# VHH binders against UPF0764 protein C16orf89 homolog: the designs that were tried, part 30

Target 1, 326 residues: UPF0764 protein C16orf89 homolog, of Danio rerio (Zebrafish) (Brachydanio rerio) (a7mcs3)
Amino acid sequence: DVIDNILMSLSKGITYFDMQGSNINLDGVVGYIILQAQLREATRTWPHSDFLSLSQRAAAISMLKRLSKSLSTAASTLQETDPKYFKEFEPILDSSFWSLPGEWSSTDPSLVYTSVRAMECYDEHMSDKCMTFLLGTWKDNGTPCIVTKTCRDTMTQFGCPHYSLSHQLLYFMIGTMKGCSKMLKGDLRLSRVNITVGHYKRIFCSNMMKSNQDIFKNSLTGQMQDIFIENILLCGLVGFSDFYKLDWLQSILTWQDQEAGCFGKEEDISHIFEEFLDAPHKRVKRREKTLTDGCSSHMTGVAVSALGGFLNFYLSEQDITKRPII
Below, E stands for the ipSAE of ESMFold2; O stands for the ipSAE of OpenDDE; V2 stands for 0.75 times the mean of E and O plus 0.25 times the DockQ between their complexes.

## First folded at step 24 (VHH; framework vhh_sonelokimab_d1)

Design L24 (from F23 with T58K; at its last read DockQ between E and O 0.87; V2 from the best seeds 0.88)
Fold by ESMFold2, last read:
Structure L24 (fold): chain B 326 residues (1-326), chain A 123 residues (1-123)
Amino acid sequence: as target 1 above (326 residues)
Amino acid sequence: DVQLVESGGGLVQPGGSLRLSCAASGFTFSSYAVGWFRQAPGKEREFIGAISGSGDSKFYAVEEKGRFTISRDNSKNTLYLQMNSLRPEDTAVYYCAKATGWPFYDESSYDYWGQGTLVTVSS
């Protein structure tokens, strides 16, 4: 039963958060915030009322209560240990900020770029700054929904790889969830072609799908696991259900540390693949927090929220016989 | 052997409408975006619009705002361009083309082109 496997994994991830949440950075905590939103929606709309489904729902309700308690503690700690970053991103630390998809769609391989750059198009500092302009947190009492020329040029350019690409999508997601869609729409016409917010999201996710297919085929270790899961999380939240593949779910489940419940602990194979990765790739990801137990805050966060997306997707399948068997 | 064959061109009066078709063969039509371009005498070829392989995403040059509608029927391997409110400056040879990927407004994204069909807007 795929639902039971997801719930078991999420329970371990929530237990990890209860034990280590005060040490997880803001990026990791956002993953648990999104999971909170996903569990609220799942428990509210649980589609089946047979005896076994009700027991699964009860487990999800129990997990939601545990998670909500741990999140309030983690938010307080984060405000003390990283107050500037907390102020900048406080709006996304509310599960009500995160809209869940109302309907499912698919990516389109014809939207894949003709060419992709070898290195990231911009760094985390640029993407964070652009997001604070959307959120209105770039200064005390700042105006939200500001789209500067630099941010527009950066976030609408095509051909960006990996984290540049995923953060372009995240920029548009945050903008729409904050209510900035009118400012994004209409000002995105740099090519003499009408490209809507919906077009951008589908172009980005079609390329994130291509990237994940390549990663899955060739290099499912180390840093590639992190971006692989992030792409599933983000595009699944937009509503592209073709990211919710059984083989991808099975891989994510095997990457969880069974004792700790976290993700991102190094493996022996990582030595070999680390020599094959480009150094600029490593430098773009500057806000990673490796905990003293070797777990990655970022990878743990994106993994639990991606699994929450799988949960909601498989629960939306009304015919239980169509759900995959693990 | 990829082939694209436009049809439906002809003489039309200003304010009139015309529907162009592009019959595709030699490739999996639904897997690729297809687009329309045009070239007026003595001018460079310009992008009109394109439609993604699934048909779910349509893109138009801003100059053609609302007058043209692109569509496809993947069961018939056919691309269409409905042109309304035609003006004399729309007189051109219209080409359909097969894209290899995004961005669809760049000619370098297209590997195969049709022969073209002439549209003349005049009295």
Scores: ipSAE 0.853, ipTM 0.949, lowest interface PAE 0.4, mean pLDDT 88
Fold by OpenDDE, fold request of step 26:
Structure L24 (fold): chain B 326 residues (1-326), chain A 123 residues (1-123)
Amino acid sequence: as target 1 above (326 residues)
Amino acid sequence: DVQLVESGGGLVQPGGSLRLSCAASGFTFSSYAVGWFRQAPGKEREFIGAISGSGDSKFYAVEEKGRFTISRDNSKNTLYLQMNSLRPEDTAVYYCAKATGWPFYDESSYDYWGQGTLVTVSS
C-alpha cells in the first residue's frame, strides 16, 4: 500500500543520510530534522494494530532511531564546518521546533494572484537574514521576533514566484513557531486591510498550489522538481492536505535514485541556469548543495521531509481500506 | 453573461442596521472571490471587504472591521453585507464585484461589477 511505498523510500533516504550526512548542507539537514519530527509523530499516533500496521510502525521506529543518530552526527559536522551558518539556524535544527499540523485544511483557488512576477522577488540571503531576526540569531544573544521594515515589506509582498514565494511561507512558519506571530503582518498602512497570519499562509499556499499544478502539467525536471517538492513540504506542514495528491506522490517516488536513495541526482540544473539559461528560476547557490555523487542536498532533504508529510497524511485516515495502492 | 445585482439598499437612521445582497449569475460562483465596495458622493470608491470562493477567508478594510460582516451562500449564488451601527458617513452607493484573484483590496482585481445600491444614513 501507499504506506509501504513511502516507508521504503524513506528507508532509502535515511540510508543515504547515514552515508552522506556529513556532506549534506544545512538546508538538507533541516529537511531530515523535519522528517524526524514527522516520524516521531507518526510512530506515536500510528493507527491500527493489525499485523501489517504493527510491522509498518516498527519499521518507522527503526528509521527514527537511525535518523536520530545520523542527525546528531550531521549537526556536529555542520557546527564544525560552517559554524556561522550553523549558529544562525541552530534553533530550527531541533525537531521540537517544528510543529506539525493538528488539522487539515485546503487551499483556495480564488486566492491565486492576479499577477505574478517573472523574477524572484529576492534571493535566499535576504530571506535568511529575515529569518535570523525572527530567531534572534542575527547576533549573539540577539532579541528574537524582530521585523525590520525591509523584512516586513519583502516577506509580505504579494506576487512573488517560486522560491521567493516558498520562503515567504517559511518565514511565516518560522515566525509562528518561534512565537512571533504578532509581528509578522504586513504594514496596514499600505493595504488598509486586516490580513491575518493565517490569511498570508493560505494566500501563499494557494499560489504555491497553482504553481505546482502548472509545473505538474509540464515536464518536471531538475530545479522544477525541487521547488515542486518544497511547496508540498511547506504547505503540507502548514496543514494544507490538498498538496498530498497521490499522483504527485507517485511522481516524487520516481525521482529518487533507487541505488543511492537521494534526490536530484544528475537532474539538478540549478547551477547550470546561471551559465546557460536566462531562466527566472534562479536560486542562490548553497554550500555543498550538490554532492560529489551528483545528488542534491536540498532536494534530498526536502523530498524525504515531504514524504514524511505524505506518511502522516495517509496515516490520518482511520479506515485502512481507503489507503491507495500504488 | 456574468451578472451581479445588488439589493437591500435604502434609508436608515444612524445606529441602524442594513443587510445588502448581491445575486450573481453567469459564472461558477464558488470558484471566485467576491467583494463589496462603496462610493460616496464626491469621493473615490473604497474597498469594504471581500470573501474567498470557499467562504473560509474574509477580508475587511480596517476601518470597517467589526461593524460590517461579509458572508456568502454558494448554494444561492449570493453575497451578503451585514452593516451595523451605521453612520451618516456610510452613505454611499454600494457595489458588489467579482474578483479575478488576489489582492482583493485592489479594484483592478475585479472584472465584473454590479449596478450598485444606494444606502442613505440620515436622521
Scores: ipSAE 0.917, ipTM 0.970, lowest interface PAE 0.4, mean pLDDT 93
ESMFold2, look of step 24: ipSAE 0.839; ipTM 0.942
ESMFold2 (binder alone), look of step 24: mean pLDDT 87; pTM 0.884
OpenDDE, look of step 24: ipSAE 0.916; ipTM 0.970
ESMFold2, look of step 25: ipSAE 0.833; ipTM 0.941
ESMFold2 (binder alone), look of step 25: mean pLDDT 87; pTM 0.884
OpenDDE, look of step 25: ipSAE 0.909; ipTM 0.968
ESMFold2, fold request of step 26: ipSAE 0.845, 0.833, 0.836; ipTM 0.944, 0.939, 0.940
ESMFold2 (binder alone), fold request of step 26: mean pLDDT 87, 88, 87; pTM 0.884, 0.890, 0.880
OpenDDE, fold request of step 26: ipSAE 0.914, 0.910; ipTM 0.969, 0.966
ESMFold2, last read: ipSAE 0.841, 0.837; ipTM 0.944, 0.942
ESMFold2 (binder alone), last read: mean pLDDT 87, 87, 87; pTM 0.885, 0.882, 0.881
OpenDDE, last read: ipSAE 0.917, 0.915, 0.913; ipTM 0.970, 0.969, 0.968

## First folded at step 25 (VHH; framework vhh_sonelokimab_d1)

Design M21 (from L24 with K58R; at its last look DockQ between E and O 0.79; V2 from the best seeds 0.85)
Fold by OpenDDE, look of step 25:
Order: C-alpha cells, then structure tokens, then sequence
Structure M21 (fold): chain B 326 residues (1-326), chain A 123 residues (1-123)
C-alpha cells in the first residue's frame, strides 16, 4: 500500500529529526513545519475507517505528536544559533502559515518556456530579501506585503532555471499565504500582459514540471534530486496533482537513507554546489548545512514535506482501490 | 502541414460586435497555446491575446482587456476572438498564430501564422 510506504518513510524521517533536529538548518526545519501542516490535515480528513485505514491514521497521529515536540526544540535552537535568519523567517516557521490545497489541477505544458537560461537568475540572498519584504521582517516592525521594483522584476522574470524558478514560486506562495493582494500592482511594463498571480504560479509550475520530467529521464544526481523534490513540494502544495506521480514517489523513497532516515547522504551535494559557485550568480545556497552524518538538512526537510504532500494527495482519492500499489 | 485559417472578418459599424474564428490543422491543437494578433495599415503587428492549450489560462493585452474575449474549442480545433464595442481604431488584419511556448505576448514565440482576416470598422 502506497500509504504505508509513505508513512514508513515519514516515520524514519521524523525519527531522524528527533535525533538531529537541533542541528538542522532553517530550510530543513521549514520542511518539517510543512510536514506538520500536512499531517494535521491528513489526520483531520482521513477518509476511510476500515481497520487498515484506522491503523494508518493512528500512525500518522503518533508521528504528528513526535514531530510537534521536536519542532519546538528545533525552533528554539534556531533562535539561538541563527537569530538573524530566525527573525527574518519566523512567520513561516508556523504550520498555520502554510495553506494546503483545497482543489487539484494539472499543469499546462503549453506554458513551458520557449527558452530557459543556462544560469540561475539570482542568488538566494535576493530571494530571501524579497520574501522578508512580503513577510514584513525586513526590519523590526516592518510593513508587510512590500514589493519593490527590483523584487518584482526579479521574481517575475521568465526563463529562470532550477532554484531561481522554485524560489519565484515560493515568493508568490508566501505572498498569497501572507494575504498580500497587490503584489503585481504598479507593474508598468508595457510588454507585459495582465498576468495574475495565478498565472505566474501556473507558468512556474508548468516549467518546473518540464524540468522534473527532464531530470527524471536523465541521471538524478544529488543536486538534481534536491531540486526535483523541491519542485514537487512547492507545486504540489500549490495544488498541482500531476507532480504526485507514483514513479517519482518510488524514486524519492529510494533516496532515503534507510538507517538514518535522512536524505542527501550519498552524494556530497557540496561538490555539486561548488561547480555552480563558479558561475557569476553563485547561488549562495543558504547555509546548506551538511550534517556531521553526511545528510543534507535541506534535502531532508524538502523530502519529508514532499512526502507529506504525497500522503495527502493519495488520501484524497475516494476509491481506495484506485490507490497505487507499490 | 500546420495550417491556420482565419474567418469572420468583414465590415462592421462602430459599437458593433464581431466574432472571428481560426481553424487549425496539422498539429495536436490542445497541446499548444494559440493567440491573436492584428496589424493595422502602416502600423506594427500587435498582440491581442492568447489562450493556453487547455484553455484554462487566458492572456490579454492591457488595452484590449474587457472588449475582447478569447476562447477555444479543442474538439473542433478552433480558436475564437469575440470582439465587442468595436472602434475605427480596431480596423486591421487579424491573425491567429500557434505558440511554441511562453511568453505568449512575444511574436517570436509563434511558429505558424494564418493569412489573416480583414476587419473594417467604419460608419
């Protein structure tokens, strides 16, 4: 049963978090926060009451309890060890911040870019800054939902690849969740049609879908795995169900360290990032904190949260007989 | 061979309405976005709007929003342009085109064009 497999993986991931949560960076913790939201929703809306389903729900409830406890500890640690980043992104370290999709849709392949840039469009610092403007954490008691021209131009440019693409989506997601209703107001670019926030999300996820398809056909290296999973997490969270492919799930599950329960252990993702560091737009990956055990904080957080998305998607299937059998 | 054939053009009075059609063939219609452009005499071709392959996303030039509506029927391989409240300034040859991808407002994103249909708005 696909649900059992997901729960098993999540259990391992949460166990890992119980042990190493204090060492996981903010990005990783955000992943687990999203997972918390996912598990809360899953347990609240668990659709079936047969013996197996009840057992699965019970397992999820247990996981949620464990995770909630560990998250409190992890958040406290982050506040102490990285107070600046903690303060900037504190609002998203609450599971209630993250809205889950109420409806499912599919990506439109016709929205795929005619061309994609070879390099990242901007670094993580830029995106972080823009996100803090939305969150109102750009200064003490800052006004939220601020969109500077630079942020607007950067976050709305087309053809961006990889993490610059995913962070564009995240930017709009954060804006939406924060309740920013005028994100595109004041855009005077005549060349632009009346593109809505919804359009941007659709465009970005369509291109993220294409990216994932290409990645899946090719060699899935550590970095590619990370962005692959991140795309699933974010676009799935937005409500695109076609990211929750069974074969993708199967692949993700194989990437988990079966002993530790973490992700990103085998490939020194740091080496891959070094190759990108020579590019003028050095994606200063935020504090990719490779843990002492070799695991990636970011990939682990992204993976477990993506798996939480898979869980909710498959639970939304009313006919249990249509659930994929792994 | 990819073909796009516009129809429905003609003479209309100011304030009138007109519906253009574009019949597509030679490609999987639902897999591609299609768009409308127009070119007035002595002017550059301008983007009117486009619709994604699924029909779920529609994009319009800011100037045309509200008066023009783009739709498609994938079962008939047909693109439509409903034009309301027409003005003399809307006089132009209207073209439908097949997009290769985003962005739809850029002519360079289109690989096939129809021959166009003339719309004349005059009293």
Amino acid sequence: as target 1 above (326 residues)
Amino acid sequence: DVQLVESGGGLVQPGGSLRLSCAASGFTFSSYAVGWFRQAPGKEREFIGAISGSGDSRFYAVEEKGRFTISRDNSKNTLYLQMNSLRPEDTAVYYCAKATGWPFYDESSYDYWGQGTLVTVSS
Scores: ipSAE 0.909, ipTM 0.968, lowest interface PAE 0.4, mean pLDDT 92
Fold by ESMFold2, look of step 25:
Structure M21 (fold): chain B 326 residues (1-326), chain A 123 residues (1-123)
Amino acid sequence: as target 1 above (326 residues)
Amino acid sequence: DVQLVESGGGLVQPGGSLRLSCAASGFTFSSYAVGWFRQAPGKEREFIGAISGSGDSRFYAVEEKGRFTISRDNSKNTLYLQMNSLRPEDTAVYYCAKATGWPFYDESSYDYWGQGTLVTVSS
């Protein structure tokens, strides 16, 4: 049963958070925040056709209760250990910020870029700054929904690979969820062609799909697993259900550490990367945190939230009274 | 072996309407985006609009101001351009083209072109 397998994996991931949540950085905690939103929606809309469905829903309710308690503690810890980053991204640390798709759509292979750049188009510092302008957290009591020319140019350029591409999508997702749609639409009107927010999301996700298909065929590991899962998480949240493939789910499940419940565990290498985290941001990824047990904070976060997306998708496949109702 | 054949051009009065067709063969039509361009005498070829392989995404040049509608019928391997409220400035040779990928407004994204069909809007 696919639902049981997802619930078992999520239970292990939530148990990991119960034990290690104070050590997981903000990026990882956001993954659990999104999972909280997904479990809340799943339990609200769960089909109740038989006792198996009832017991699965009860397990999900129990997990949601445990997760909500652990998230309260983790948020307090983040405020203490990384107060500037916490203040900048506090709005996305609320599950009500994250909207879930009401309808499903598909990507389009004809939207794949004719060429892709070899290097990331911008760093995480640029991406974070642009997002704080949308959130209004770029200063105390800052005005939200600010789209500077630099941010517009950066977030609408085509041909970006991997994390540049996924963060372009995330920028439009955050802007939409914050209520900045008019400012996003207005800035898009300056292109030579009328390209809407919906167009950008489909273009980005069609290229994220192509990237995932290449990763899956080539059986790459490590950082490719992380971006593979992130693409599923983000494009699934937008509503592109062709990311919810059974064989992709099975691969993600095999990447979970069965004892710890986390993802990205590379025991022999983790201590070395922790010792190099004091280097300047330009030399070392700011968003990555390898814990002392070898687990990746970011990969664990995107994995549990991607699995939450799979849960909601497969539940909707069983529920003929979809949202909206037929 | 890829062929794109435009039809439906001709003389039309200002304010009139015209529907162009582009018959495609030699490739899996539904797998590729297709677009419309035009070239007036002495001007560079300019992008009008394009439609994705599935038909779910349609893109238009800003200057056309909602007067043109692009559609496709994948069962007939045919691309269409409905032009309304025609003006003398719309006089041009209209080309359909097969895209290899995004961005659709860049001519370098297209590998095959039709021979064109002339649209003349009387002054």
Scores: ipSAE 0.843, ipTM 0.944, lowest interface PAE 0.4, mean pLDDT 87
ESMFold2 (binder alone), look of step 25: mean pLDDT 87; pTM 0.884

Design M22 (from L24 with K98R; at its last look DockQ between E and O 0.80; V2 from the best seeds 0.86)
Fold by OpenDDE, look of step 25:
Structure M22 (fold): chain B 326 residues (1-326), chain A 123 residues (1-123)
Amino acid sequence: as target 1 above (326 residues)
Amino acid sequence: DVQLVESGGGLVQPGGSLRLSCAASGFTFSSYAVGWFRQAPGKEREFIGAISGSGDSKFYAVEEKGRFTISRDNSKNTLYLQMNSLRPEDTAVYYCARATGWPFYDESSYDYWGQGTLVTVSS
């Protein structure tokens, strides 16, 4: 049963978090926060009441309890060890911040870019800054939902690859969740059509879908795995169900360290990022904190949260007989 | 062979309405976004609007939003342009085109074009 497999993986991931949560960076913790939201929703809306389903729900409830405790500890640790980042992104370290999709849709392949840039469009610092403007954390008691020209131009540019693409989506997601209703107001670019926030999300996820398809056909190495999963997490969270492919799930599950329960252990993702660091727009990987055990904080957080998305998607299937069997 | 054939053009009075059609053939229509452009005499071709393959996403030039509506029927391989409140300035040859991808407002994103249909708005 696909639900059992997901729960098993999540259990391992949460166990890992119980042990290493205090060492996981903010990005990783955000992943687990999203998972918390996912598990809360799953347990609240668990659709079946047969013996197996009740057992699965009970397991999820147990996981949620464990995770909640560990998250409190992790958040406290982050506040102490990285107070600046903590303050900037504190609003998203609450599971209630993260809205889950109420409806599912599919990406539209016709929205795929005619061309994609070879390099990242901007670094993580830029995206972080823009996100803090939305969150109102750009300064003490800052006004939220601010969109500077630079942020607007950067976050709306087309053809961006990889993490610059995913962070564009995240930017709009954060804006939406924060309740920013005028994100595109004041855009005087005559060359642009009336593009809504919804359109941007659709465009970005369509291109993220294409990216994932290409990645899946090729070699899924460490960094590619990370962005692959991140795309699933974010676009799935937005409500695109076609990211929750069974074969993708199966692949993700194989990437988990079966002993530790973490992700990103085998391939020094740091080396892959170093190769990209020579590019002018060095994705200053945020504090990719490779843990002492070799695991990736970011990939682990992204993976467990993506798996939480898979869980909710498959639970949304009313006919249990249509549920994939792994 | 990929073909796009516009129809529905003609003479209309100011304030009138006209519906253009574009019949597509030679490709899987639903897999492609399609768009409308127009070119007035002595002017550059301008983007009117486009619709994604599924039809779920519609994009309009800011100037045309509200008066023009784009739709498609994938079962009939047909693209439509409903034009309301027409003005003399709307006089142009109207073209439908197939998009290869985003962005739809850029002519370079299109690989096949129809022959065009003339719309004349005059009293």
Scores: ipSAE 0.909, ipTM 0.968, lowest interface PAE 0.4, mean pLDDT 92
Fold by ESMFold2, look of step 25:
Structure M22 (fold): chain B 326 residues (1-326), chain A 123 residues (1-123)
Amino acid sequence: as target 1 above (326 residues)
Amino acid sequence: DVQLVESGGGLVQPGGSLRLSCAASGFTFSSYAVGWFRQAPGKEREFIGAISGSGDSKFYAVEEKGRFTISRDNSKNTLYLQMNSLRPEDTAVYYCARATGWPFYDESSYDYWGQGTLVTVSS
């Protein structure tokens, strides 16, 4: 049963968070915040057609209760450990910030870039700064929904690979969830063609799909597993259900440390990422935290939230009320 | 061989309407985005709009101003351009083309072009 396998993996991931949540950095905690939103939605909309379904829902409710308690502790620790970063990103540490898709769509291979750059287009510091302008946290009592020319140019440029690409999508997701869509669309009309926020999301996710297909075709290594999962998480949250492939799910499940419940344990993800990047991209590593057990905070976070997306997708496939009757 | 054949051009009075068609053959039409361009006498070729392979995403040049509508029928391997409220500035040879990828507004994204169909908007 695919649902049982997902629930077992999530239970292990939540147990890991019970033990290590106070040591997980903000980026990892956001993954668990998104999982909290996903479990809340799943338990609210769970099909109630048989005894197995009811027992699965009960397990999910129990996991949601445990997770919510551990998240309160982790949030308090983040306030003390990294107060500036916490203040800048506190709005996304609330599960109610994260909108879940109301309908499913598919990416489009014809939107794949004719050319992809070999190197990341910008570093994490740039993307973080641009996001604080959307959130209104760039200073005390800052105005939200600010789209500077630099951020517009950076976040709408085409041909970016890997994390540059995924963070372009994340920028538009955060802007949408914060209520900045009209300001974001208006600032995006500096091109010679009309490109909507929805267009950008589909273009980015169509390229994230192509990237994942290429990564999956080549033997997946620890160095590419993190971005592979992040692409599933983000594009799944937007509503691109073609990311929820069974063989992709099965791969993610095999990467979980069965005893610890975390991801990324085999090697320091920061070290692997260093080998992946050209010399001037070292700032990308500053947010990753490798724990003393060798687990990656970021990879664990994106993995549990991606699995939460798989859960909601497969539950929606079982819910007859969400299927066309044509 | 890949072929794209435009039709539906002709003489139209200002304010009138025309529907252009582009018949595609020799390739899996639904796998490719397709676009419309035009070239007025003495001017460079200009992007009008494009539609993704699935048909789910449509893109228009800002000059379009809501007068043109792009559509496709993948079961008939045909791309369409509905042109309304035509103006003398719309006089041009209209081309359909097959895109190899994004961005659709760059001519370098296109590998096959139709022969063109002339649209003349005059009194």
Scores: ipSAE 0.837, ipTM 0.943, lowest interface PAE 0.5, mean pLDDT 88
ESMFold2 (binder alone), look of step 25: mean pLDDT 87; pTM 0.886

Design M23 (from L24 with A99G; at its last look DockQ between E and O 0.73; V2 from the best seeds 0.83)
Fold by ESMFold2, look of step 25:
Structure M23 (fold): chain B 326 residues (1-326), chain A 123 residues (1-123)
Amino acid sequence: as target 1 above (326 residues)
Amino acid sequence: DVQLVESGGGLVQPGGSLRLSCAASGFTFSSYAVGWFRQAPGKEREFIGAISGSGDSKFYAVEEKGRFTISRDNSKNTLYLQMNSLRPEDTAVYYCAKGTGWPFYDESSYDYWGQGTLVTVSS
């Protein structure tokens, strides 16, 4: 049963968070915040009443209660360990910030770019700064929904790959959820075409779909797994249900560490090679936090929230009339 | 062979309406964006609007002020342009074109063009 497999994986991910939540960075915790929103919606709208369906719903309710308790602890530790980053992004650490899709739609391959850049268009510092202008957290008592010319140009440029692309979508998602939709539009002088927020989201997700199709077909290396899952999470959260493919789900499930319940676990040998070379310069130091058990905070976060999206999608596809009465 | 054939042009009075059609053949119509352009005498060809392959996304040049509506019928392989409140400045040859990808407002994003249909707005 696909629902049972998703619930089993989520239970392991929540157990991991129970044990390691105080060590997970903000990006990872946001993934669990989104999962919290997804579980609330799933338990509220569970479509079937037979014994199996009621048992599945009860498991989801139990997981939601455990997750909610662990999230309050994790938020407190984030405030202590990285107070500036916490302050800047505190609004997205609330599950009520994250709107779930009310309707399902599909991407459109005719919107795929004629060309894509080889290199990322901008770095995470630019992306974070632009998002703080939307959130109003760029300074104490800052005005929200500020869209500077630099941010408008950066977040509406076309042809960006991978994380630049996914963060362009995230920028519009945060802006929409914060209530900034009127301030989010393309520069009419540049394009001379009216491009709505909905247009941008579909253009970005149509290209994220193309990227995922290429990744899945040609190379599904560990390095590409993180962006592959992130694209599913973000575009699924917007409402593009063609990201919820069974073979993609099955791949994600195989990447979970069955004992720890996390994702992105490094192998022990790579740690030994890094120490042998005596090269902190050669060690990848990243905003992504690799925990002492080798798990990736970011990949674990995007994986559990992507799985929450799969759960809600497959539940919405089940008609109440499909389940037999026990 | 890819073919795009515009029809529905003609003479219309100012304030009138006209519906242009573009019959497409030789490619999977629903897989590609299609767009409308026009060229007035002595002027450069300009973008009017385009519609994505599924029909779910429509894009218009800002100068149109809501007077034009683009649509497609994928079961008939046909692109449409409904033009209302026509003015003498709308006099031009109107072209449909097959897209290759985003962005739809760049002529370089189109690989096949129709021969055009003349629209004359005159009192």
Scores: ipSAE 0.821, ipTM 0.935, lowest interface PAE 0.5, mean pLDDT 87
Fold by OpenDDE, look of step 25:
Structure M23 (fold): chain B 326 residues (1-326), chain A 123 residues (1-123)
Amino acid sequence: as target 1 above (326 residues)
Amino acid sequence: DVQLVESGGGLVQPGGSLRLSCAASGFTFSSYAVGWFRQAPGKEREFIGAISGSGDSKFYAVEEKGRFTISRDNSKNTLYLQMNSLRPEDTAVYYCAKGTGWPFYDESSYDYWGQGTLVTVSS
């Protein structure tokens, strides 16, 4: 069934992490941290007690144990190899930081942008900086939940595509999880006064849905796979269940290297990003570390965490007798 | 053909209430945002509020927040505007419009408009 397929894939992904975790960059590790949170929730709330379900739960528990061990090692390595970046994002390297959705909703197609920009709105350095202001890691003992005018204007900009869009959502997610209650306070734009954080999340995910639909319809190759999965991960975490489509899951599962268990092995995603984003605001790929085996650290982390989201969704919404067979 | 027909306008005293309706046809109503605008004599058309296709997201102009409420009934293809505590400054022709997407506060995000209904607030 669909749960078995997800567990199988996750097992491979975790096995890969066991072997290569110390070489995975911070972004990839964050993905596995989110997976840890998801597996904890899944095992805690596993809905069925039949023999098959118990077996599946046992498998998930085993995976969680393995993953927890590997994450400790990976985090230590990151602290040593990239101490600055580690310090900036250390708060999100805790599974307890990540809140999982308690209820599900669907995106609203009517919130899709009338027009989308052709190029990314900002680079990753900008978004990282804004996130550190929220986290309070912008300096030693920094005040958290700071929203500068620049960050507000940038992170609330409409019409942004691809990663600039996903990082806008991530920005608001981080703010929410950090407990920042006044993220939009001080916005003097009359047109924005009544727009809440919830509205921004809905708007962003609606447009991410449209993006994914377009990607899925045309071609899912290289970098498009990465952003496709990232959108599922983030909007799924926010609680939009319509990202957890069976046919999307099936596609994602085919992108996994069946031997190594990683994702993004065939195409240097970094080169694809450079080729398609000729715009001055080239997504400075965060330290996308292509591993020596050709795998993408980022895509691997994003993929396994997205799959963890699929797992939790299907456990929560699907009767065992109605589970799709992949 | 897309049609939007406003109704419910009329003369009302200051402090009074009025409920406008907009009957929509010619498109899948629930798939699109719809909004209310108004235009007073000699003034530019201004945004009042809009509601998403599902009805889960409502947006209002700052000036109208609290007095005006937007709602929709997708089963009836109808948009509503409840106006309370009306003032002489609210005198205008009120228009409903079909949205094309976000942002809802931008007039350019709408492609079809009704003929409007006149609301006069006077003692």
Scores: ipSAE 0.904, ipTM 0.965, lowest interface PAE 0.4, mean pLDDT 92
ESMFold2 (binder alone), look of step 25: mean pLDDT 86; pTM 0.877

